Miniprotein binders against a7ua95r516to809. Designs and how they scored, part 159

Target 1, 294 residues: a7ua95r516to809
Amino acid sequence: ASLSLLSISDLVPDLQFIFFWMSNAIEILYFIQQKSPAYMQTIELMDDKAGSKESLLSATISANEEAMTILEEVIMYTFQQCVYYITKTLYVVLPGLLDCNPFGTEPSSEQCRRAAGVCVCAVCVMPEAVRRVVSVFQTTSDLLQQYQVHSEIQSQMFAYLFFFTNVSLFNQLIDKGPARGWFQRSRVLQIQASVKILLDWAKGAGHNHLAQKFFAKFCSTVTILASPPQQLSQMSWKALCAEHPSLKPVQLHRILTQYQLMAELGPLPIWQPSSEDEAYIYRTVDLLESFENH
Below, E stands for the ipSAE of ESMFold2; O stands for the ipSAE of OpenDDE; V2 stands for 0.75 times the mean of E and O plus 0.25 times the DockQ between their complexes.

## First folded at step 12 (miniprotein)

Design ae10 (at its last fold request DockQ between E and O 0.94; V2 from the best seeds 0.83)
Fold by OpenDDE base, fold request of step 13:
Structure ae10 (fold): chain B 294 residues (1-294), chain A 83 residues (1-83)
Amino acid sequence: as target 1 above (294 residues)
Amino acid sequence: DPKEKVEELLREAERLLEEARKALEEGDFERAILEALQAIIEIARAMLKAEKHGTDPEVREKLLEILKKAAEILMRAEEELKK
């Protein structure tokens, strides 16, 4: 019950605290690493008054090592907490992306309309379900930039978020898609348009390569399902494997079987797996993606 | 009590911060760096402990304030050592 009400906006104060610590811990850690040799040398060059120098040097070495260790723990902890909060929000909004009709005239975000009149920004013209997903990513991007988090950490964060999003959407589509009618061509075209909006956002945010890499499996699935029967029925199993290398044989076989059923196609010999792949199409354990393989 | 331990760590961090400030004012920049580092250690421990046991906005505000002040002392002391 309470999870459905959790917006990314409700998490902003917690995320601000976490990102503040993450950014400052990285900065202080870097400062210690860069400056430690110089101030230790300064201590070493001090006039030794009654063993005070050795004590100060030893204490400073110990404090540096301990500070670096605890700051690394802070960085790891804050990264994990960011991922936890953001993925929790994504988990709530991602199913809406599959049910969304992006061609419907649903009114854009009230906030952007109120501030600038008729805002025609890409976010304001998005369907509500797509806007909610994009808002999570945009808020994350804005906070990372606001707190000047190191670019590598930003890249790792978005890599994980795109990975999580792909796994979540793919698994939902494969598992629930047939029952929910998401394999119907009209619905697939809606899903394809919604994903394109998200990919266009990722491109605009500078994450095009990461988005292409981590959404490959979901995009391949949607591309196959969006293909006209006349076109797809001309493609051999081998050709489909080559065009969609992100799909495991069991996944491709499942998609084609469900496509065949949905399109009321008879058995297509051209889609028969090769003798080499025949054993792999029965590996149902590999059908759904795991969240642990990142 | 986790709360009592966080409060203890905060008090220790504040003590170390004050010592670091005094050392900086006295021109003992090496001591200021040491005490500022120690304050950062204690405040980081306090943060990790506090967040694992709940969210207190007042504790968070105090943690942020002490961290900022300790980092400022650390940076100023290092800058003065280069002169």
Scores: ipSAE 0.764, ipTM 0.936, lowest interface PAE 0.5, mean pLDDT 90
Fold by ESMFold2, fold request of step 13:
Structure ae10 (fold): chain B 294 residues (1-294), chain A 83 residues (1-83)
Amino acid sequence: as target 1 above (294 residues)
Amino acid sequence: DPKEKVEELLREAERLLEEARKALEEGDFERAILEALQAIIEIARAMLKAEKHGTDPEVREKLLEILKKAAEILMRAEEELKK
């Protein structure tokens, strides 16, 4: 609806302001932490003529502490604001990834035409829905680099963005998948190919470890759904839990239920939960994931 | 009134920035450090206050300018003090 009009390019001025403040606050905080022992010692050793030294020293101690405190608050606030702006655009563009066909002959995206000399094959075969998600990640990466944000903060930012993406895709698949036909095998294979494009972007951008870690739940879901029936039906519940530890019992049960239905393997349940897990397979409160970082 | 508070914080940050600049020019590097730190505190407070209540582009530009200048004075004064 109206949310489909939100784009990352509209937020670039806000993100530029925020990243400028974030990067400068980090630099100043580090400067104070590294330099204040020395300049405080110099003030302590000053000639105390006219008694002004004691006032200056006391005020500078207070200013150092207050500056470090407020700069930490700035860093926290600017990080939260970046997350807020970027995830609002991700929220709008991610649903299309579940409906697109990466195997199709869709026209080349605008980004593919603009970046042909840089990233031709990946961009040229990319459906528009996937391109829009990649554009959010790429724009974020470009801005973080432009403003020279510390690499550890860049990693924390992408860890959260990948976490958000994983939760959003998983929740939509579980919640809307039956009505939208997303558990059909051909659709699952298309979804798998689309998420592989995102994983390839993350690898090329130097974030492979973060993507592997934070996409685990959605990737496990798609891996199970894409498995051949002969292979999957031979695996025990215990083996599936061990292979896919990111999935809660209620989540695994829901995925297997939909798989059995779509593969037309009959109504009798093939996978019997362990006695430990059977108490939990209908815990609806645990079915969908929270967007809050725990 | 949040906008009135932001304007007050900006004026105080600019006053402190000017005092820090004067101290640096006069070779009072210890006071330049103090006053640059105080300017940074005030401008950071102005930014946090302004952004919580919505900030127009011209105020954002002023916030950026004052922060950069105050940080420059802080670092120059520290470098001079080491000599």
Scores: ipSAE 0.811, ipTM 0.959, lowest interface PAE 0.4, mean pLDDT 86
ESMFold2, look of step 12: ipSAE 0.791; ipTM 0.952
ESMFold2 (binder alone), look of step 12: mean pLDDT 80; pTM 0.757
OpenDDE base, look of step 12: ipSAE 0.760; ipTM 0.937
ESMFold2, fold request of step 13: ipSAE 0.788, 0.788; ipTM 0.955, 0.957
ESMFold2 (binder alone), fold request of step 13: mean pLDDT 79, 80, 80; pTM 0.745, 0.755, 0.749
OpenDDE base, fold request of step 13: ipSAE 0.759, 0.746; ipTM 0.936, 0.931

Design ae11 (at its last look DockQ between E and O 0.92; V2 from the best seeds 0.00; counts 0 for: copied fold)
Fold by ESMFold2, look of step 12:
Order: sequence, then C-alpha cells, then structure tokens
Structure ae11 (fold): chain B 294 residues (1-294), chain A 83 residues (1-83)
Amino acid sequence: as target 1 above (294 residues)
Amino acid sequence: DPKEEVEELLREAERLLEEARKALEEGDFQKAILEALQAIIEIARAMLKAEKHGTDPEVREKLLEILQKAAEILLRAEEELKK
C-alpha cells in the first residue's frame, strides 16, 4: 500500500518458505528425472496380474509426467517470488549509493578499534548506504546456502540481482544526475569508491564473473566520468566507443556531454560522433535501460 | 473459492500421504511410489494456489509438513524397491 522502508530482515520468513519450496522442488524433480527410468522398469518387470500391473504402470507414468510439470511450475514461481522480494528491498536501498560519501568517515573511533583490535578494517569504513546493499546480497547468499539451492539456480539469481542493480543505478544516474549534481567530479569519485566496495564484496563472494558481466554499463559510465580531463579530452569518439562497448551511442553521448559541462571544457563539443552513430545519439528511447530480462 | 479450493487440495494431499505411508509399511513399494507422487502433485497445486492469494501462516506450515513427508516416502519407497 503506502511507501515504507523495507529491510531484507523483515522479508526473511517469506524468503525461507519460498527457498524451502524451491530447493525441495528442484531436488524432487531431479530425483524423478534420475530414478524414474529404473523404478518404471522394475514396476513393468514385476510378476503381478496383467491388468493390475498394467494399470499401476500407466498411472505411475502419468504421475511422473504430471509431477515433473507441476514441480517445474513451482521452481519458476518460487524463483520469480524470490527475485521480486529481494529486488523490492534493493530498489529501496540502491539510491543511497549515489548520495553517500565513503571518504568522509573517520575509522579511528574507540568502538571500531576495540572491535577490530589494533587495526582499522574495511567494515568500519564502509558507508551505511553500501552496508545496506551488501546486507541484501549477503542475506540472499546465506539463505541460498542454508537451503542448499542448486548452484546453477544461485548463479541465475545473482545474475538477475546484478542486472537489476545495474539498471537501477544507471537509470537514476542518467535521469536524475544533472539535477542532483551527481556528474560533478567530486561526486563521481565518491560514487566510484562506493561501487568498488560493492564489487569487492561480489569478488570475495565468488560472483566476480557475474558482477563483471552485469555491472559493465554502470561501471563504464563511472569510469568515463572519473577520468581526468586531460586524459579523456585526448580520446576520440571511436576510441571511447571501443573502450566502452556496453554503452549505446545515445548513452555515451549523454555522458560525454555532462562530463564536458561539469569539467568546464568550453562550449564546443570535443567528441564528434561518427556519421554512422550520429543517427543514434538522439534516440531517447534507448537512453534508459529496461528492467525486463535482457 | 480459492480458499476452499486450497483446503480441498490439502485434504486430498493428506489422504494420499496416509495411503502412501500405509503402502510403504505394508511393503507395497510400487503403490507407495505412485501415491507419494500423487501427494506431491496435490500439495504443489495447493501451494501455488495458496501463495497466489496470500497464505495464512498455519497453512504454510501444513504445506511444508506434507511436502516433506511425501518426498520422504517417495525416496524410501524407491530405495526399498531397488532391493
């Protein structure tokens, strides 16, 4: 109904039920797929009244097929529900990554020193906004392990969660960045540092390949915006397209235009799109990314 | 309608579960496999119906219980049939 702050911890009971069903449906489906040829053969070979044996075999064939069909539906439904609940919490916490300042925290508090002993750890430095996002991913990982969900399903789930995260961050940056001042270099460097913490989590959690694949568009955007003006001004449009293939021409053009404004590089466009790309830099339908599966 | 439909599916799943348990106890492992599969089908249908319309916590607990018991009978009956 009304807007409320959602925490992943508030959703754990629902997620536990859903993961239980998904995990068990996968295991039962796998069992039927692996064992049914053998037990069907045994049922067929058993010496029984011909009519009774044939009736039991026919019923068991039908039950196997129906069970596999309904279990596949359960798996798809439960996967979609997990994604729905988790992305709902991500939607709430992700915008904070664009507003946080990871450099403004002093990690020398007595509380932090006592907890970590004589050294300052990265956890004590992590901004609250980053902690909230990492908490969603970590809780998801913990639940998947708790319920022993098949590794391929775990990979598919994190692939979608990273896809969702990339789309959400990219769209907000492009859409709201000018009004919020997010294209200013000092802010871009703060955003870059916050995202690096998230990427380090993904690498440590064993999801580096997925993170590299699905964060590419947002990371390319931040990389361009964080580049020193003297370095970026020396690169041609063609070179930038080649270095950042995840960005569509309209996206790259928008990013470079905002960069030039915030870097105060003068009124004349520095980066001239190729004739082939010029038709695409005005396709505003392609500017923002869709939350639908790619 | 949906709430009554879930209750009917639960009742059928419980009946099939008890018949599967009886078959397993009597050594009729072929029948136990069939009835456990049928219980799994009915309880999975009940879960899908219940969750699409919002599920009472007590119904969720029943759904979990029946699924786990039916799956256990299926696994045990298959193991015994191989002997």
Scores: ipSAE 0.776, ipTM 0.948, lowest interface PAE 0.5, mean pLDDT 84
Fold by OpenDDE base, look of step 12:
Structure ae11 (fold): chain B 294 residues (1-294), chain A 83 residues (1-83)
Amino acid sequence: as target 1 above (294 residues)
Amino acid sequence: DPKEEVEELLREAERLLEEARKALEEGDFQKAILEALQAIIEIARAMLKAEKHGTDPEVREKLLEILQKAAEILLRAEEELKK
């Protein structure tokens, strides 16, 4: 299927299978870990009927170890597959978030309009582009809850999904932002509002800490770009580095340079990188975020 | 053929599952646990192999069925050993 047509809804049957296996594999693994000592002890206490006890014990030990090993492999495999499918869907819908105008009268989703009039629920008032992104995360959350996946695995999954989202949005903004006009104040404010809706969803879903952590770089970028020229021009390089520690020197320098061009500001000595950072601002390899570091 | 190998793993898992069920019915709970674990091993192998070589809905359904039954036997046998 062309990536352009892939919706999260199309993946639900596959995800259901994967989540079922993941949940059950975790449950069985924990069961084995918790119960193995007790039923091994029961074998040890059995009467030795012609060496049957030793054989049974050995076979049971071997089966436990092998079961645990393969269940761990299943858990890792299913986790990877979930992430793979969900991130493919995110890859399709995330670009729309940067072009979204959340202040526009976008028609509420037709589905909510048909049933009971103008639904004013938080999801129905979301811009379509934001709703599509939220729908991916919500569907993921719903499936994880439906299959009662262990909370640690849920947290790891959302951590990765937020990481992926942040990297994707950040890289697109840095790379394409100037050409797309996303560095213009009006567009930045739209992006900021759209991201806030996503963060508010994450907060409501119980993932506030993860969202704040993993979106920090993108949020910092948007915050700088949303700052009025009068305010930002009073902030030194050192102050900006301290306020936005998630940004590498090369990233901050790029953002400020593009901001300067967009705002038609002359050279600002106050934004001059420190002597310590001067060598790093030219490290273009560090400009875009990598997906490999997670 | 990966498909044939998956089918073989499924057959073995079903055999082990049936042995586990019989052991449970006979009150041989230790054997039931062993055979259920072995069934889970084989069905997990089948799952991993099947998914790496393509998606077959019939295979998926069979995998889920056997997994569920094996897990149920495991749980029941363990509960009986505590009594």
Scores: ipSAE 0.802, ipTM 0.948, lowest interface PAE 0.5, mean pLDDT 91
ESMFold2 (binder alone), look of step 12: mean pLDDT 82; pTM 0.786

Design ae12 (at its last look DockQ between E and O 0.93; V2 from the best seeds 0.00; counts 0 for: pae O 2.7 > 1.5)
Fold by ESMFold2, look of step 12:
Structure ae12 (fold): chain B 294 residues (1-294), chain A 83 residues (1-83)
Amino acid sequence: as target 1 above (294 residues)
Amino acid sequence: DPKEKVEELLREAERLLEEARKALEEGDFERAILEALQAIIEIARAQLKAEKHGTDPEVREKLLEILQKAAEILLRAEEELKK
């Protein structure tokens, strides 16, 4: 019943059926799109004996249209169902990425090292919280490959999963970061290291460009927060905007405010917003990101 | 009754699949294509209905089996038409 207890492993049987249907629907749709001009021309050129050709051709045109329409609906529905189940799992495990310490020897890493012949994958040499997130992505990738889902749909799936991950992590950092101590420099460096492990997974899985695109806001935030004061103080607002175009003015302003507080740089603002941006730095409606992709 | 509707669509898909199989065996490849497409339409409708309301594992397996068989007939009939 409780979604907080749901692991990706528990969902695999249902995901297998959904991916299999999606994969078959995609391949059949593609087949119809590619082959129907030829077989309809063959029917049209058929020399049949009593005009049954015209009823066959008309019915085939209608069946092609109906089949493509219903298969597109199946693909959309199965895609939405996969995303729904997978993101519910991600939502549960993502906050742990903000709390974990990726430096040093984790207990799961020691167990994997001792059983060297049993657990030699990237997952067994990373912190448990990061392993949980990577396991969701890896299981999704394995299922998509197992059922030979078209590469464009695989890309769209990971584009959305990375988008969801970015929104979830960014919103939690902004919203809960002060109370959780996530803006403290030692914690930011731990978060940065954890995110690097996740980005390395995405690169190794062939999704580097999607991760670069869709993690940009969270990664920019962490990069700014991890910067040494001497380096960051030398950068103007304009330069920071240029280096981090994914951040809205209100978001950049909030991040820099937290940076100045945690680095104990005094109360006087260090970074001067441009005159254009100054009107927008307090737009609270723009602070958090929406999970809706529009 | 959503379960009865799924079973109705499944029966129609099975009927169309058998007609498509017969057309393929008889060398009527144009009709085999039409009837395979029609079976695919019905089974896809059944799947969408079944997933909305839930279904037995046995029905879920059957729906997928019929889809794959209809797709196989569609592919084979198209291959024969190219000859």
Scores: ipSAE 0.763, ipTM 0.950, lowest interface PAE 0.5, mean pLDDT 85
Fold by OpenDDE base, look of step 12:
Structure ae12 (fold): chain B 294 residues (1-294), chain A 83 residues (1-83)
Amino acid sequence: as target 1 above (294 residues)
Amino acid sequence: DPKEKVEELLREAERLLEEARKALEEGDFERAILEALQAIIEIARAQLKAEKHGTDPEVREKLLEILQKAAEILLRAEEELKK
């Protein structure tokens, strides 16, 4: 199937099955871990009828260990499958977020069944491109809650999804931004507003800390690009490094260079990297983020 | 055939689950736990094999049904052992 046609709605049946299996495996694993000592102790306290007790205890211990091992494999596999499918859907919708104009008069989604009229819920007032991204996260959240998946697994899943989203958006902005005009102040302000809507959603969904942590690099990039020339030109390289510690020297240097070109600023000695960072600003291998280092 | 192997594991899981139910009915809660755990192992193996080759939805649903029943037996057996 063409990746371009893949919506989160199309994946819901498969995701439902995987989440159901994952949740049941977690529940059973947790049960075994918590309850196995109690029933093994009960077996141990039973009357020893002709060595049957020791054999039963040994068999039960072995079965518990094997069951725990195989359930852990199931949980790991199902988690990976969920992430794989959800990230494919994100990959399709994330580019739209960078092109979104959140200040446009887009009609509220009439699809929200919560109000008899114009729904003013946070999702319905979102621009279409932002709503599509949020819909992926919301659907994921709803499924995790529906199947009562353990909170730690939910946190790990959202951590990865936010990580993926940050890497994807950052890399697209750095690589394609100049050519697409995303470094223009007006476009940057649109991107900033769109990301704020996403972050506000994440806050409302209880994922504020994760969102702040994993979106830090993209947010720092957007913050720098959104800064007025008069303000940013007064900031030294050292000050910018300190204010935006999530950015590598090569990344900050690229952002500032592109900003300088876009704002038609002459050479700014104040943005000159330190002698310590000068060797690192040319490490183009470190310019884009990797998906592997999570 | 991967499908045949999944079906074999499914049949074994169902057999083990039935033995667990019988043990529970007989008041042999320790054996019920053992048989239920063994059923879970076979179900999980079946699922992992099925996923690698594209699982039939009917097989998936059946595996989940048996898994849930095995968990219920474990809970009931554990509760009875504490009395």
Scores: ipSAE 0.084, ipTM 0.605, lowest interface PAE 2.7, mean pLDDT 86
ESMFold2 (binder alone), look of step 12: mean pLDDT 79; pTM 0.748

Design ae13 (at its last look DockQ between E and O 0.95; V2 from the best seeds 0.81)
Fold by ESMFold2, look of step 12:
Structure ae13 (fold): chain B 294 residues (1-294), chain A 83 residues (1-83)
Amino acid sequence: as target 1 above (294 residues)
Amino acid sequence: DPKEKVEELLREAERLLEEARKALEEGDFERAILEALQAIIEISRAMLKAQKHGTDPEVREKLLEILQKAAEILLRAEEELKK
């Protein structure tokens, strides 16, 4: 019945199976790639009089190629399945970041201490909505380490998870923000504080570079919206583009429009798009980000 | 039909695993490599098919067991062949 609040912990048995297969497929594929020249040479040098060497060599060439092909398919499939399950839980919990108040929510420190082991207390004291998102990332990190998944694959996994998080938050803010009141300055400051907790987790987990790269669009959006009117009204369109290169012209234009509405500002000459950007500020096909870009 | 296909792939992977084990025991390390590779191919096909259509916990356990044993034979046969 409570399908929209799926916990990552409910998926751990499935993820354990998938990570086991992915990790082993990677190791076996690497083994074949590294060792097959040597054992193929040994088979080639076998005594022909001992048996059907040509048949064995031919079959082994075929088996090597087929094994590498199927193991690559296993790796791709298992990666996609992990991403599917993990992003399904992220999709459910991410909107809460836009609605939560990190300044006024206090979990009971006594209950946190009674339930906590070492290093868990910081997660327990943050807002519930933020804790749910952090828990998805932390559980994913723990499983990848538990199954000794190759570090390159771990980086690709978090690159996609951060990409997904950015697209989900950005699209919801742009699309639903007016109706939900998310462009109100007090709300924007709350959103900024909540996202900072996620960025601090990513930094502490060793993923700061990935988070900086893949959260850039959403963070730029929130940074602009959080700016005091006196400061933002002094920044030209060109300066804003230079400060926030992750934002497309149509996106920056929309963000400034929403800022003007909430701050009750009229059109500002300094925010007029450059002539080269004027062609792009009404390209609504570019307003929302696609989940298919990764 | 998908469950029957997974069972067919499992039976073939188990047959190949047993043949690989016998080849390793007999010192036929070249054949043990081939048959371990073939077991890995079949068990990988079984896993992909089983996951696409859902799978029993008992089937999951078999999939893990056969993969690990086939990989162990592959590693051992290659180590012995280098001697």
Scores: ipSAE 0.780, ipTM 0.948, lowest interface PAE 0.4, mean pLDDT 85
Fold by OpenDDE base, look of step 12:
Structure ae13 (fold): chain B 294 residues (1-294), chain A 83 residues (1-83)
Amino acid sequence: as target 1 above (294 residues)
Amino acid sequence: DPKEKVEELLREAERLLEEARKALEEGDFERAILEALQAIIEISRAMLKAQKHGTDPEVREKLLEILQKAAEILLRAEEELKK
């Protein structure tokens, strides 16, 4: 199936099955862990009818251990599958976020208009491109809540999804941004506004800390690019490094170089990397973020 | 055939589930727990195997049904042992 046609709605039936298994496996595993000592003790206290007790106890111990092991495997597998499917949908919708103009008069979602007239809910006032991204996260949240998945697993899932989103957006901006005009101040301001809407959603969904942590690199990049030339030209390399610690020297150098070109600024000695960082600015392998280091 | 293996595991899980239910009805709660755990093991194996090869919706529903029933037996048997 063409990746371009895959919506989160198309994956809901598969995700429901996976989330159901994950939730039930966690619940059963927790039950076994909490209750196993008690029912084993009950078996130990049974009348010993001709060695039947020892055999039952041994079989129950073995079954408990095997059940816990396989349930852990199910939990890991289902978690990975959820992440795989959800990130696949994110991959499709995330490029639209960079091209989005949130200041445009986009009509509110047709669904909310039909039910209550002018719906002013946060989702209905979102630009379509932002709404599509938020819809993936919201659907994920709704499914996690529907199946009462343990809060720790929810946090881990959102951590990964935000990580993936940050890496994807950052890499696209760095790689394609110059060619697509995303480094132009007007476009940067649009991107900044779109990301703010996403972050506001994450805050409202209770994921503020995770969002701030995992979007730090992309947000730093956008903040630098959104800065007025008069302000940014007064900031030294060292000051920028200190203010944006999430950026590697090579990344900061690339951003500043592209900013300089876009703003038609001459060479700025103040942006020259320190002697310590000079070797690192040429490490092009570190320019783009990796999806593997989560 | 991976499908045949899933079906075999499913049948074994159903057998174990039925034994667990009988044990529960007979008041043999310790055996009910054992059989329910064994059913959970087999159905979990079936699930993991089925997913690797694509799962038929009917098979998915059956897997979930057996898992839930086994968990319910496990819960009820444990509750009865505490009385």
Scores: ipSAE 0.737, ipTM 0.928, lowest interface PAE 0.5, mean pLDDT 90
ESMFold2 (binder alone), look of step 12: mean pLDDT 79; pTM 0.741

